# Ledger of designs, part 7: VH-VL binders against o97563

Target 1, 195 residues: o97563
Amino acid sequence: CSCAPAHPQQHVCHSALAIRAKISSEKVVPASTDPADPQKMIRYEIKQIKMFKGFEKVNDIQYIYTPFDSSLCGVKLEANSQKRYLLTGQILSDGKVFVHLCNYIEPWENLSFLQRESLNHHYHLNCGCQITTCYAVPCTISAPNECLWTDWLLERKLYGYQAQHYVCMKHVDGSCSWYQGRLPLRKEFVDIIQP
Short names: E, the ipSAE of ESMFold2; O, the ipSAE of OpenDDE; V2, 0.75 times the mean of E and O plus 0.25 times the DockQ between their complexes.

## First folded at step 1 (VH-VL)

Design v11 (framework fv_sotevtamab)
Fold by ESMFold2-Fast, scan of step 1:
Structure v11 (fold): chain C 195 residues (1-195), chain A 121 residues (1-121), chain B 112 residues (1-112)
Amino acid sequence: as target 1 above (195 residues)
Amino acid sequence: QVQLVQSGAEVKKPGATVKISCKVSGYTFTDYYMHWVQQAPGKGLEWMGRVDPEYGETKYDPKFQGRVTITADTSTDTAYMELSSLRSEDTAVYYCARLEDSSSWYPFDYWGQGTLVTVSS
Amino acid sequence: DIVMTQSPDSLAVSLGERATINCKSSQSVLYSSNNKNYLAWYQQKPGQPPKLLIYWASTRESGVPDRFSGSGSGTDFTLTISSLQAEDVAVYYCQQYDSYPTFGQGTKLEQL
């Protein structure tokens, strides 16, 4: 299984739901009602703690589903523990909540303060911004609503400093730029944006 | 087991400020909104506001906006409700009550024992 | 604001008899996406905080006796106690949680 790079903000914007939850139990279940289909899924029973996105779509979420095999992007979550997860995912046509490895799934304790704050206040409201991954220099903005994502370029990480400490925020004039709370931008981001 | 334990009764003069505490145990304080509800003697329940203990975000009923301040201290797992410019009509029992996220499963499932505030000259 | 109105303000019921309390909201508290009514019922005894009895209009809270039942949808709701016991003498409140929480004025249930 391989996943296209996506910023945490993009995951929240492109997912049907984003929640914080504990995992109570797991069970292997058939992937479909067709007894000829050999595919399996893992069903996790969750305890939903907080919802950040999905208010209008998700009803009585007790279970989430993921492929059984890691080659099909199945996710392994720790059941019957105190670990809390941020889970993003989709709602299938039959109403099941589906998560897989390419969704944004993180132990809650691994999230920065800004990421936790952004789940409540920033990510959902700034989905009109475009986040573009930089793979080489020069890398320049092509539209006023664009923020350049440089973690791969500078750190060779999917989620580096910028993903952890910046949100791409829309201004009143419709333009977007990186926001780090009250702290100013680091110089290396400015140098890449304005070569 | 979940417990919400409030501070003791207060007697205040008109114009004073009162600050009531609600100490929680038995769950993760930052996982639930903490709400405050006023009940005047012989009257019903009135929602005052709430705080998100994780970020300090607050929402208040317009009736109390400007006089009420709700805060949370995560180092002590304690929520506070401060009411200023006290009037005789503020004489009431004040409750803290927990609620999951506003769009989640449950109404107020756990309440504090209540704190009587008497405003008299 | 959603205004919650209960009726009656008070009622007296003999032990073993049925008690019925009504609650009306000024706006629908039915959420169309999940088909759930964001309505709860609480019991309050003198000197005690309110105790949750019913949520989602008809779901009993864990530990609540089965003589308590909730019904209704949209704007009209009912709490029923099928056979009154002495311990049920209390004030009952309905509450919506579809928006900023609002409560009914309360119904005082007394033993006849």
Scores: ipSAE 0.015, ipTM 0.572, lowest interface PAE 6.4, mean pLDDT 84

Design v2 (framework fv_sotevtamab)
Fold by ESMFold2-Fast, scan of step 1:
Structure v2 (fold): chain C 195 residues (1-195), chain A 118 residues (1-118), chain B 112 residues (1-112)
Amino acid sequence: as target 1 above (195 residues)
Amino acid sequence: QVQLVQSGAEVKKPGATVKISCKVSGYTFTDYYMHWVQQAPGKGLEWMGRIDPEDGETKYDPKFQGRVTITADTSTDTAYMELSSLRSEDTAVYYCATDLGEYYFDYWGQGTLVTVSS
Amino acid sequence: DIVMTQSPDSLAVSLGERATINCKSSQSVLYSSNNKNYLAWYQQKPGQPPKLLIYWASTRESGVPDRFSGSGSGTDFTLTISSLQAEDVAVYYCQQYYSTPTFGQGTKLEQL
């Protein structure tokens, strides 16, 4: 399984859903209703704690699905524990919530304060910004709404200091730049189900 | 067993500030919102606001916004509600409540009476 | 915000008789994607905090007697006590949690 690198902000912007949840149980299930299809998935029963994105499509998420094999980008989550996860994913045409290894999946404890704050107030408002990964120099901005992401270049990490402590924030004039916390007072965030 | 224990009754002068505590036990404090609800004598229930103890995010009802501040101390599993510029109309019982069922208020504190008089 | 209106403001019912309390929301509290009504009912006795009776409009909280039932959808909801007992004398509140939480003004239930 191989994943294109994506910043946490990109994951939230490109996913249909972002939630904080505990995993209650797991069960191996068929990938489709066709009995001749040998492919399997793991269905995790979750206890949803908070939803950051997805309010308009789903509210009460009981199950998430992931491929059985790690070679098909299946993800393994710790069931029946106190461990909390940030999960991002897609909603399939049949209503199933689908999560795989290339989504943003992190133990909640691994998230920085800014990342936790950004899930509530910043990532979803700044999806108009473009984040471009820098792999080598020169690396230069090609549009005013672009932020250059240098964790791979400078730290050789998928999620280094910049991913953990900066958000690519859109300004009034439509341009974007990296912001390291102490953002302007948060706009009132109103959600239908959970704040 | 889930318990929400609030601080004792307060008597304040108009213009003062009051700070009420709500200490929780029997569940993981950071997993659920803590809400505050006001009930004036002989009147109904008014939601004031809530906090996510995990990250400190707050949401307030516009009626109280500007005067209410809700905070949480995760080291002691205690939520606080501070109300400033007190008026006689703020005389009420204040409740903390949690939503372990994820949306509805299934556990409540015993209430704290705040009396504002000259 | 969503305004919750209860009716009647008070009612008196004899022991063993049926009590019916109504609650109306100024806009729908039914979420079409999951088909759930974001409505709860609480009981409050003098000197005590409110106690949850019903959530999701019709689901009884654990430990709540079967004589309590909730019904309705969208904007019109009803709490029914099929056979009043003395311990049921209290004020009852409906509450929506579809958006910023709001409560009805309360209905005082007295024994006739």
Scores: ipSAE 0.006, ipTM 0.494, lowest interface PAE 9.6, mean pLDDT 85

Design v3 (framework fv_sotevtamab)
Fold by ESMFold2-Fast, scan of step 1:
Structure v3 (fold): chain C 195 residues (1-195), chain A 120 residues (1-120), chain B 112 residues (1-112)
Amino acid sequence: as target 1 above (195 residues)
Amino acid sequence: QVQLVQSGAEVKKPGATVKISCKVSGYTFTDYYMHWVQQAPGKGLEWMGRIDPEDGETKYDPKFQGRVTITADTSTDTAYMELSSLRSEDTAVYYCAREIDYGGYSFDYWGQGTLVTVSS
Amino acid sequence: DIVMTQSPDSLAVSLGERATINCKSSQSVLYSSNNKNYLAWYQQKPGQPPKLLIYWASTRESGVPDRFSGSGSGTDFTLTISSLQAEDVAVYYCQQYYSTPTFGQGTKLEQL
């Protein structure tokens, strides 16, 4: 399975839904009602904790579906645990919620402060901005609504500091630029006093 | 052990505002929506609304929207329900209730209830 | 809003006998995509908050005795107590959560 690089903001903007959930169980199910179709899927029963995107299409989501094999971009989630996941995905024509390896799927504890804040306030409002990945120099904007994503160029990481701590935000003049937000204060580590 | 402990009974005049607290313990407060349910004496149960304590996002039943405000304080693991413009019909026991881990908007743990009496 | 109607309003059952309480929704609470009925049952004793017995129409909550069972699908649901015990005297409520949560009017169960 091979995925095109996408910034977390692009994942949220291009997905039909984004939710925080726990996984209660898993079951292998047929991919279609055709008995001759050998393809299988995994159906995860979820406990939806919060919905960030998808309010207009679905209510409480009880099941999500993913391909059985990792070679078909199937995702493996820990069932029957207290682990919380951020899940992005699509809604199929038959109403099934579909997620796979190329979607944005992260343990909730792995998300930065800005990423958690952006799921609620920033990502969906700024889907009019274009995020362009820089692979080499020179790398220059081709449109005013463009933010250049340099994690790959500078850190050789899909999700580096920029992806974790910046949002591409649209200004009133229609241009876009990176917004850092309020990073977590480190004061509590400095202010520990020994009596 | 999961516990939801509510503030004590209140007596209010018509037109007043009441604010009820629900302090939780025994689980991660931000993991579960907290709901509020009204039960008038000798009558059924009515859902009022809920809050996501993680970010303060609320949803209210239209019948109470405009009069009810639900808030959460994560520093004290306490949810609040404030009901304004009280009338005699608001005399009821009010419950906070946690949604079940795997059951949607069904409620596995409830506070002990707070009686609010509205009298002239 | 979905209206929940219980029947009967009250019933009296002898100890050891079967008690049956019905609940009807004004529209289906079965979600076709996951094949689940968004229906719960609660027990409430005087001076106490409601206690969850059943969720997803037939799934028994942890710690609830086996004599309690839920059945039904779509719009018609039943709570059954196979052999009434003295501590089962209470008011029982059904609740849908397919849309904005609504409760039935309650069924008072008394010992005959």
Scores: ipSAE 0.015, ipTM 0.494, lowest interface PAE 7.0, mean pLDDT 84

Design v4 (framework fv_sotevtamab)
Fold by ESMFold2-Fast, scan of step 1:
Structure v4 (fold): chain C 195 residues (1-195), chain A 123 residues (1-123), chain B 112 residues (1-112)
Amino acid sequence: as target 1 above (195 residues)
Amino acid sequence: QVQLVQSGAEVKKPGATVKISCKVSGYTFTDYYMHWVQQAPGKGLEWMGRIDPEDGETKYDPKFQGRVTITADTSTDTAYMELSSLRSEDTAVYYCARDFTEYSSSLGYFDYWGQGTLVTVSS
Amino acid sequence: DIVMTQSPDSLAVSLGERATINCKSSQSVLYSSNNKNYLAWYQQKPGQPPKLLIYWASTRESGVPDRFSGSGSGTDFTLTISSLQAEDVAVYYCQQYYSTPTFGQGTKLEQL
C-alpha cells in the first residue's frame, strides 16, 4: 500500500468527512455483490461522538468500511474499547463511508491541542492555502498562498512537529503562513507561580 | 449516579454580568455536550447554547450571541454560563442540561438537568 | 428556525381518563436518510427541572411509566397519557432537535 503524504489539514480539506468515534464491533464482509470477487472488507460499527466535516449534525454514521488486507491499504481499528479515533474518509457512490490507510486516522489522545482546535475552527477556513511537501533542498515557495511542509525532510516522519503544532493559515491579503496556536492554560501550574 | 449541581440564586442590577456554574458527577464530563436553557417566570424553555467540554467548542442561539459565554473546566468537571449586560427581561431560571446523544453527531435531547439557578435582575 | 406549537395551552382531565397533547413543527423534523423524527417530550413539575419522557418521537425513556406514549411523524406529534395519575399534573413540552433546539410553549395539564 503506497500513500502520497498529506498534512492533517489537507486530509480534512480533501476528505468528504472527518469524525471522532469509538469502534463498537467489527465484521468481515464481501467487497462487492459479485460472488466471484474474492476480495474482503472489514465493516466497523462505530459510535460517532462528533462530526467535524461532511455530514449535517442530524446524520449519524453507523458503519465504516476498509479493505481487509494492509497491502490494499486496509486499516485496523481497536473494537469494543474506550479508545477514540479521529477518522477521515470518503463517501462512495452507494453511500458507504470508506476509510483506508492513506486517510488521516489517529487515536484521539495522540492529537495535539492545536489539532483538536483546528478540527473545529481552523482547518476548514484555510483550505484555500496550499501545503507543499519538501523532500529535498532547495525547497522554496512558488506562490504566496503556499506553506512548506518539512516533516519528511527534517524528521523522516509523515506527522512530525510541524504537522502536530502548526496550521497553514490564510491572511487578509490572500497569502498563507504557518500559525502556531495558543497552548492550553494549566490553572494548577498558574496557581503555583502566582503570589 | 449522574448529578448536575448548579450554583445558588443571584440578584443583579441592570448592566451587570452573572456567571453560573454547573458541576457534574457520575459520568465522564468530556463525553457529552452540555447545554444551557433559559426559562423566564411563567414562560417556556429557550435554548441558549452548548459546549463540547472536550475541546471547548461552543454554539449559541443568535438571540444570546454577543452576551452569552459558555465555558468548561475539565479539571473540576464544571461548566459555566456567563451572561453580560443584564436587563430585566433576563430575570429567569437558568438550567444546565446534558445532551443525551453520547456518541452521536446530532444536536441532542436532554436526559439530565441541573436543579436550576434563579437570576433576578432588579434595580 | 423551527417553531414548535402545542395545543391546547391547558387541559383538565379526571383521574383515570386519557390526556392528549399535540405538537406541531413549522417544518418536518423527519430525516429521510435514517427515517427518524427528531422530537422529544418533557414533563416539568413546579419548582423542578424538566424530565425527559420520550425521544425519537415514540421511544420511552427508561423508568417512564407505560401510560406515557408518543406518536406522530413529520410535523404533527402527540403525547398520550392513557390513564391520568395525580402525579402527572405538570406542564409538558415538546422539543425538536433536527436543527438548533427549540421548544413548544408548553401545555399545562391539571386534574379535573
Scores: ipSAE 0.020, ipTM 0.589, lowest interface PAE 5.3, mean pLDDT 85

Design v5 (framework fv_sotevtamab; at its last look DockQ between E and O 0.24; V2 from the best seeds 0.00; counts 0 for: pae E 10.0 > 2)
Fold by ESMFold2-Fast, scan of step 1:
Parts: sequence; structure tokens; C-alpha cells
Structure v5 (fold): chain C 195 residues (1-195), chain A 122 residues (1-122), chain B 112 residues (1-112)
Amino acid sequence: as target 1 above (195 residues)
Amino acid sequence: QVQLVQSGAEVKKPGATVKISCKVSGYTFTDYYMHWVQQAPGKGLEWMGRIDPEDGETKYDPKFQGRVTITADTSTDTAYMELSSLRSEDTAVYYCARDHFDTSGYSYFDYWGQGTLVTVSS
Amino acid sequence: DIVMTQSPDSLAVSLGERATINCKSSQSVLYSSNNKNYLAWYQQKPGQPPKLLIYWASTRESGVPDRFSGSGSGTDFTLTISSLQAEDVAVYYCQQYYSTPTFGQGTKLEQL
């Protein structure tokens, strides 16, 4: 299983669904209704605590599905515990919610305050920004709506300080830059709009 | 066993502010939205708003927005509803109620507090 | 806002007889993607909070007697008590949760 690196903001923007949930149980199920098909999936029964994205397609989610094998990007989640997860994923044409390793799936306690705040207030408003991963120097912006993501370059981590403590935020002029929560967001945008 | 226990009755003058508490037990407080519902004497039930205790996010019915403030204290597993600029028509029993599905507008209420009578009299 | 209208406002039914309460929504509360009706029914006795009876239009809450049943779909819903018992004297409310919650005005059920 291999995944293109994506910032938490990109995961939320590109997923059909983002929720906070607990895992109640797990069950291995056939991948299809054909009994000759040996492929399996894991179906997790969830307790949805909150939905951040997906309201247009589903308003309550009972089950999520993931491949059985890690080579097929299957996800292992801790069932029947107090552990809460942020889950992002896709809603298939038959209504099934599908999650895999290339989605943003994170224990809730591992999320920073800014990430939790951004799920409610920032990510959905700033999906017009482009986040570009820097793998080598030089790394320079190629468009005004671009934020450069340097966690891999500077920390050799998928989710370093920048992913945890910054959101790529769109300004009134259409440009984007990293915001770390130092200034009141609403007041800043009001001040930009109102001369 | 799930319990929602509300604070006692209040008598207030017009223009005053009232703050009602709802202490929960028997479940994880941060896993369920907490809603507040008003019932005026001899009248039906009216939804006021809700809070996500995990992050403090609130949503209010436009009729009460600007006068109602819902908060939660996770250290004591207690939700609060504060209603300001009280008027005689705010005389009602106020209930806290637990959201089953934790999605604003998409839930029924499986557990309710016993209710708190607020009387607004001049 | 979805407006919920109940009928009748009050009714009197003899013990052992059937009681029927109707609820109409101003918009459909059937979500086509999951084929569920976002409708619940509550019972409220004087001095008590509402008690959940039915959710998803027809699913009985744990501990609710079999004589209570819910039916309907879309905009028209019915709560039926097949054989009235004395303890069933109460006000009954329907509630939609398809959008921000709204309740019907209530139906007062009395023993004839």
C-alpha cells in the first residue's frame, strides 16, 4: 500500500466525509456477494459522535468499510474501547462509507487544538488553497493561492509541526498563507473586508 | 444507568438572567451533544439549541439566538443554559436532553433531565 | 423550519380500545439515501419530562410496551395504542430530526 502525502486540510477538503467516532465492534465480511470471491473486508460498527463533513449525503453513519489486507491499504481500528478517531473517507454509490490507509485517520487525542478548531471553523472555508509538499530545495510558491508544506523537508515526518499547528488560509485577495491561530480569525477577516 | 440531573426552580424579574445546570452521569459526557428544550405552561416543546461538550461548539434556534448561551464543563460533566433579558413569556420548564446521533438537527432524545421551572414575574 | 402538525388536539378513548394519533410534517422527513423517516414520538405525563416511545417512525424504544406502534412515511405519520391502559393517559408529541428539531403541538389522550 502506498499513498501520496496529503496535509490534514487536503484530506478534509478531498474526502466526502469527516467524522469523530468510536468503534463499537468489528466484523470480517465478504468484499462482494459472490461466495466464490475470496476477498474480504472489515466492517466496523461505529458510534458517530460528530460530523464535520458529509451532511449532504449522509447524516448518520452506522458502518464503515476497509480492506482486510494492509497491502490493499486496510486500516486497523481499536474496537470496543473509549478511543475516539477522526475518520475521513469516501461515500460509495451504494451508500457505504469506505476508509483506507490513504485517508486521514487519527486518534482524536493526537490532534492539536488548532486541528480540532480547524475541523469546525477553518478547513471547509479554505479548500480553495493549494497545499504543495516540499521534498527538496529550492521550493518556491508557483501561485498566489499556494502554501508550501515543509514537514517532510525539515522533520522527515508526514505530520510535523506545520501540519499540527497551521492551516493554509485564503485572504480576501485570493492569496493563501499559513495561519497558526495567533490572531483572532474572524476579526482579521472582518478588518480585511471593511476598510 | 444514564442520569441527567438539573438545578432547582428559579424565580426572576424581567430583564434578569438565569443559568440552569444539567449534571450527567452513567456515560461519557463528551460523546453526546446536549440539547436544551423549552416548554411554556400548557404549551408544547420548543428546541433552543445544543452544545458539543468536547469542543464547546454551539448551535441555537434563531428565536433564541442572541439571548441563549449554552456551555459545558467537562471537569464536572455539567452542561449549562443561560438565558438573558428575561421576559414574562420565558416562564417555562426547561429541559436538558441527550442527543442520540450527535449531529445537529438529525437526532431524537433518549434521555431527559427532570426539568427546571423558571418563573419570570414582575 | 419543518412544521409538525398533530391531530386531533385531544381525544378520549375507553380502556381496551384503540387510540390513534396523527402527525403531519410540512416537508418530507424521509431521507432517500438511507430510506429512513426522521421521526420520533414521545409520551409526557404531568410533572414529568417527555419519554421516548418510538424513533425512525416505527422502531420501539427499549422497555416500551408492544401496544405502542408507529407507522407512516414521508409527511404523514401515526402513533397507535392498540389497547388503551390507564397509565397511557398523557400528552403525546411527534418530533422530526431531519433538520433542526421541531415538535408537534401535542395530542392530549384521556380515558373515556
Scores: ipSAE 0.220, ipTM 0.704, lowest interface PAE 3.7, mean pLDDT 86
Fold by OpenDDE, look of step 2:
Structure v5 (fold): chain C 195 residues (1-195), chain A 122 residues (1-122), chain B 112 residues (1-112)
Amino acid sequence: as target 1 above (195 residues)
Amino acid sequence: QVQLVQSGAEVKKPGATVKISCKVSGYTFTDYYMHWVQQAPGKGLEWMGRIDPEDGETKYDPKFQGRVTITADTSTDTAYMELSSLRSEDTAVYYCARDHFDTSGYSYFDYWGQGTLVTVSS
Amino acid sequence: DIVMTQSPDSLAVSLGERATINCKSSQSVLYSSNNKNYLAWYQQKPGQPPKLLIYWASTRESGVPDRFSGSGSGTDFTLTISSLQAEDVAVYYCQQYYSTPTFGQGTKLEQL
């Protein structure tokens, strides 16, 4: 399985849903009802803690599905653990929530403060911005609403300093630029009207 | 069965600090936010703040910000609410309440402690 | 903060009669994306903590008698007890959880 590098903001924007959840159990299930289809899926039973994106499409998510094989970008999560995950994924035509290795899936403790904050307050508001991954020099914007992501280029890391500490913010004039968040002096309350 | 058991009544002088405990049983402590609610005698309910017991992340109502500290001990499945610089108007029953998680950042409260009366008097 | 206002402040109803309590929010607690009202009702008897009755404005909590019902949407909500029983004497609170939780001032329901 090979995935194109993408900024967490871009992952969230391109996903149908984003949730914080625990994994309760796992089960291997058929990919389809067709007996002739040997393809298998892993079904994870989850405990949804919070939803950051997808309110309009799904309410309470009980199960998520991923390919059984890693070659098909299947994701292995720790079941029966207190470990919290940020899960992003898609909703299939049959209503099932689908996740794979190329989705932004991270243990919650691995997220930076800004990333956690941005899930509530920033990423969803700035999906009008295009975050472009820089692979080589020169790397230039092609439009004002574009931000250049340089973690791969400069650090050879999937999620470097820019992914951890910056948000691509859209301005009133439609242009976008990187914003470096600061630790808030006061904790902000989450309001459902924000997403 | 889910139970939230709070510590006993407290009598404090103005300027003092009170710390109330809420011990839980019947569910995984770290799976739910714990909230604290104030109720002055003969008055309504007022949300004070909450904690995520798993990572200790807290949120407070601005009214209590700076005076209230909510903590959690996962080894004993106990949440705490500490209120400092006590005033006469802090005389109230304080409740711990479990958050029923849903899609929002907040939810309704499905289980409550029995309440702890704190009396602030000279 | 969203301000919750209940009416009336107190209500006396005869046994077997209908009791109606109203709750208004200063702004809508209906989330357009999922079309749910982030509104709950609680019952509190003297010396006891509040007890959850209704959530999502109209969903009855398990174990709550059928005579209790919640209705309304947006900014106007109603708790109805179709036939008042003696054990229903209590203070009732509405609570929004659309944003930082806030409660109504409470409605004292007494037996007439």
Scores: ipSAE 0.020, ipTM 0.635, lowest interface PAE 5.0, mean pLDDT 90
Fold by ESMFold2, look of step 2:
Structure v5 (fold): chain C 195 residues (1-195), chain A 122 residues (1-122), chain B 112 residues (1-112)
Amino acid sequence: as target 1 above (195 residues)
Amino acid sequence: QVQLVQSGAEVKKPGATVKISCKVSGYTFTDYYMHWVQQAPGKGLEWMGRIDPEDGETKYDPKFQGRVTITADTSTDTAYMELSSLRSEDTAVYYCARDHFDTSGYSYFDYWGQGTLVTVSS
Amino acid sequence: DIVMTQSPDSLAVSLGERATINCKSSQSVLYSSNNKNYLAWYQQKPGQPPKLLIYWASTRESGVPDRFSGSGSGTDFTLTISSLQAEDVAVYYCQQYYSTPTFGQGTKLEQL
């Protein structure tokens, strides 16, 4: 399973839902009602703790679904535990909540303070900003609403300091820049990689 | 068994501050919002605010927002509500109540503390 | 804020008889996308905290006797006690949770 890189903010913006939940149980189920379809899903029964996005589509999520096989991007979650997860995912045409390995799924304790704060109001309120991954120089903005995601370029990591500690925020004039909570924005960090 | 145990009754002078505790047991404290509800003598229930104990995020009813502070201590599984600049009309029973969290961010309250009477008298 | 108005303010009912309490909201509490009414009912006995009876307008909480039922949709809701028992003497509140929680003023249910 290969995943296109995306900043946590992009994951939230592109997902139909974002929740904090525990996993109560798991059950292997058929992927469809077609008896000729040999594919299976894992149905996770969840206890939703908090919803950050998805109110217009669902409100009482009991189950989430993922492919059984990891080669089909299935995700393994620890069931029957106190472990809390951030889950992002989609709503399928049949109404099922679907998650896979390429969604942003993390144990809640792994999230930074800024990420937790941003899930409440920052990420989904700033989806008008665009985040562009920089792999090499030159890397420059092509629009005023664009933030350059430089974790790979500067740290050789997909999820580095910007992923954990910055939100791309829209300003009154419609432009966007990186914001690190209660600190001044680190614009010069972006500027040093811009040609 | 879920329990919410509040601190005992308080008698305060006008202008003072009261801080009420709500210690939880029987569930994971950080999994649920904790709400505070006021009930003045012979009157109905009035929502004051709530906290997410996981990250300390709070929301307050505007009528209390200048005077109420809700906090949580995850090391002791205890929520606190502090009401400042007390007035005689703040004489009431104060309840902590657990949110049955749902997609709305607000929900019904499935478990309540026993209540704490605060009396404000000259 | 959504204002919740209960009627009557006080009600006296003989043991074994039906009690009916009404609750009206100033705005609909029906969320159209899931077709659920964000309405709960509580019972409060003297010196005790409120106790949840019904949520989603009609779903009984675990351990609540079958004689309690909720009905209604949108702005008009009813709590019904089919056969009053002595232990049902209490004040009853409706609550909406469609937005910032608000409660009705309460209905005092007494034994005739």
Scores: ipSAE 0.006, ipTM 0.549, lowest interface PAE 10.0, mean pLDDT 85
ESMFold2 (binder alone), look of step 2: mean pLDDT 92; pTM 0.944

Design v6 (framework fv_sotevtamab)
Fold by ESMFold2-Fast, scan of step 1:
Structure v6 (fold): chain C 195 residues (1-195), chain A 119 residues (1-119), chain B 112 residues (1-112)
Amino acid sequence: as target 1 above (195 residues)
Amino acid sequence: QVQLVQSGAEVKKPGATVKISCKVSGYTFTDYYMHWVQQAPGKGLEWMGRIDPEDGETKYDPKFQGRVTITADTSTDTAYMELSSLRSEDTAVYYCARGRYSYGYFDYWGQGTLVTVSS
Amino acid sequence: DIVMTQSPDSLAVSLGERATINCKSSQSVLYSSNNKNYLAWYQQKPGQPPKLLIYWASTRESGVPDRFSGSGSGTDFTLTISSLQAEDVAVYYCQQYYSTPTFGQGTKLEQL
């Protein structure tokens, strides 16, 4: 299983669905109605759903499907627990909601404040911006609507500081740049406690 | 046991605002959506909107858009429905109702709050 | 919006006889991914809030007597009371939750 790197914003923009949910149960099911097909899938029953994208097709979903094998990019989700997940995915031709390892799938508690805010307010509105991954220097803007993503270059991480704390936002003139979101409300300056 | 207890009946003049409370007990408030449903005298049921108490996200029916505001206070396990610019046709019983899904079926209902709008 | 239409508007049935209430949706409320119908039935008595009877078209809510059953799929649904009892006199509503929730106009069930 190999996945092309994609920023959380790109995942939301390119997925048919983005939801927050808990997993209530897990069941192994056939991948198709053909009994000769040995391929299997895991069907997860989900609950406590909040939908950030996809509401124009269905209001809620009860099941999501993923390949059985990790080599086919299957995901393992923790069932019957308090754990909440952000799930992005596609709607298949037969109406099944399909998720796999190359989608943006993250425990909700691992999401930054900006990422949670961006799921509600920013990612959807800024899908006109292009996010380009920087793998080496030099790395330069090729178009005014482009934001350069440097987590791989600077941190050797898929989701580093920039992915967690910035949104590529479109300006009135059509150009895009990184936006850090609303700064946390601070009562006082952070004091260096004993320099 | 699960209970949804609503505030008492209200009489308002046209143009006024009403705010109805729905206090819950017997379950984790943030695990369920709280929906609001209107029932005009002798008529059927109309969904107004809902809130996710965990993050405050709301969805409203376009018919009530601009006039309805649903809020939740997790410190007191209480949901609120505020309806502004009241008209005589807003005279109705208003229910809060618990649902597992963003749009769903409702397993527990409040007792209802009668709002009368009269001159 | 999905429009829900019930028939008949009112129905009179003798005690011990079968009552049948129909509900039609303007669009299918069957979700192919889970093969479930997003359809519920409620009972409402005067002065009381609605009470959930059936959800997912045919699943009976805990504590609801087995004389109540739901059937149907897609756009056509039926609530059946196999043997009417006096306490079943009420208004019955169907509701879809496939999209923004909408209710049928109600069917008043009376004792003949």
Scores: ipSAE 0.016, ipTM 0.557, lowest interface PAE 6.8, mean pLDDT 85

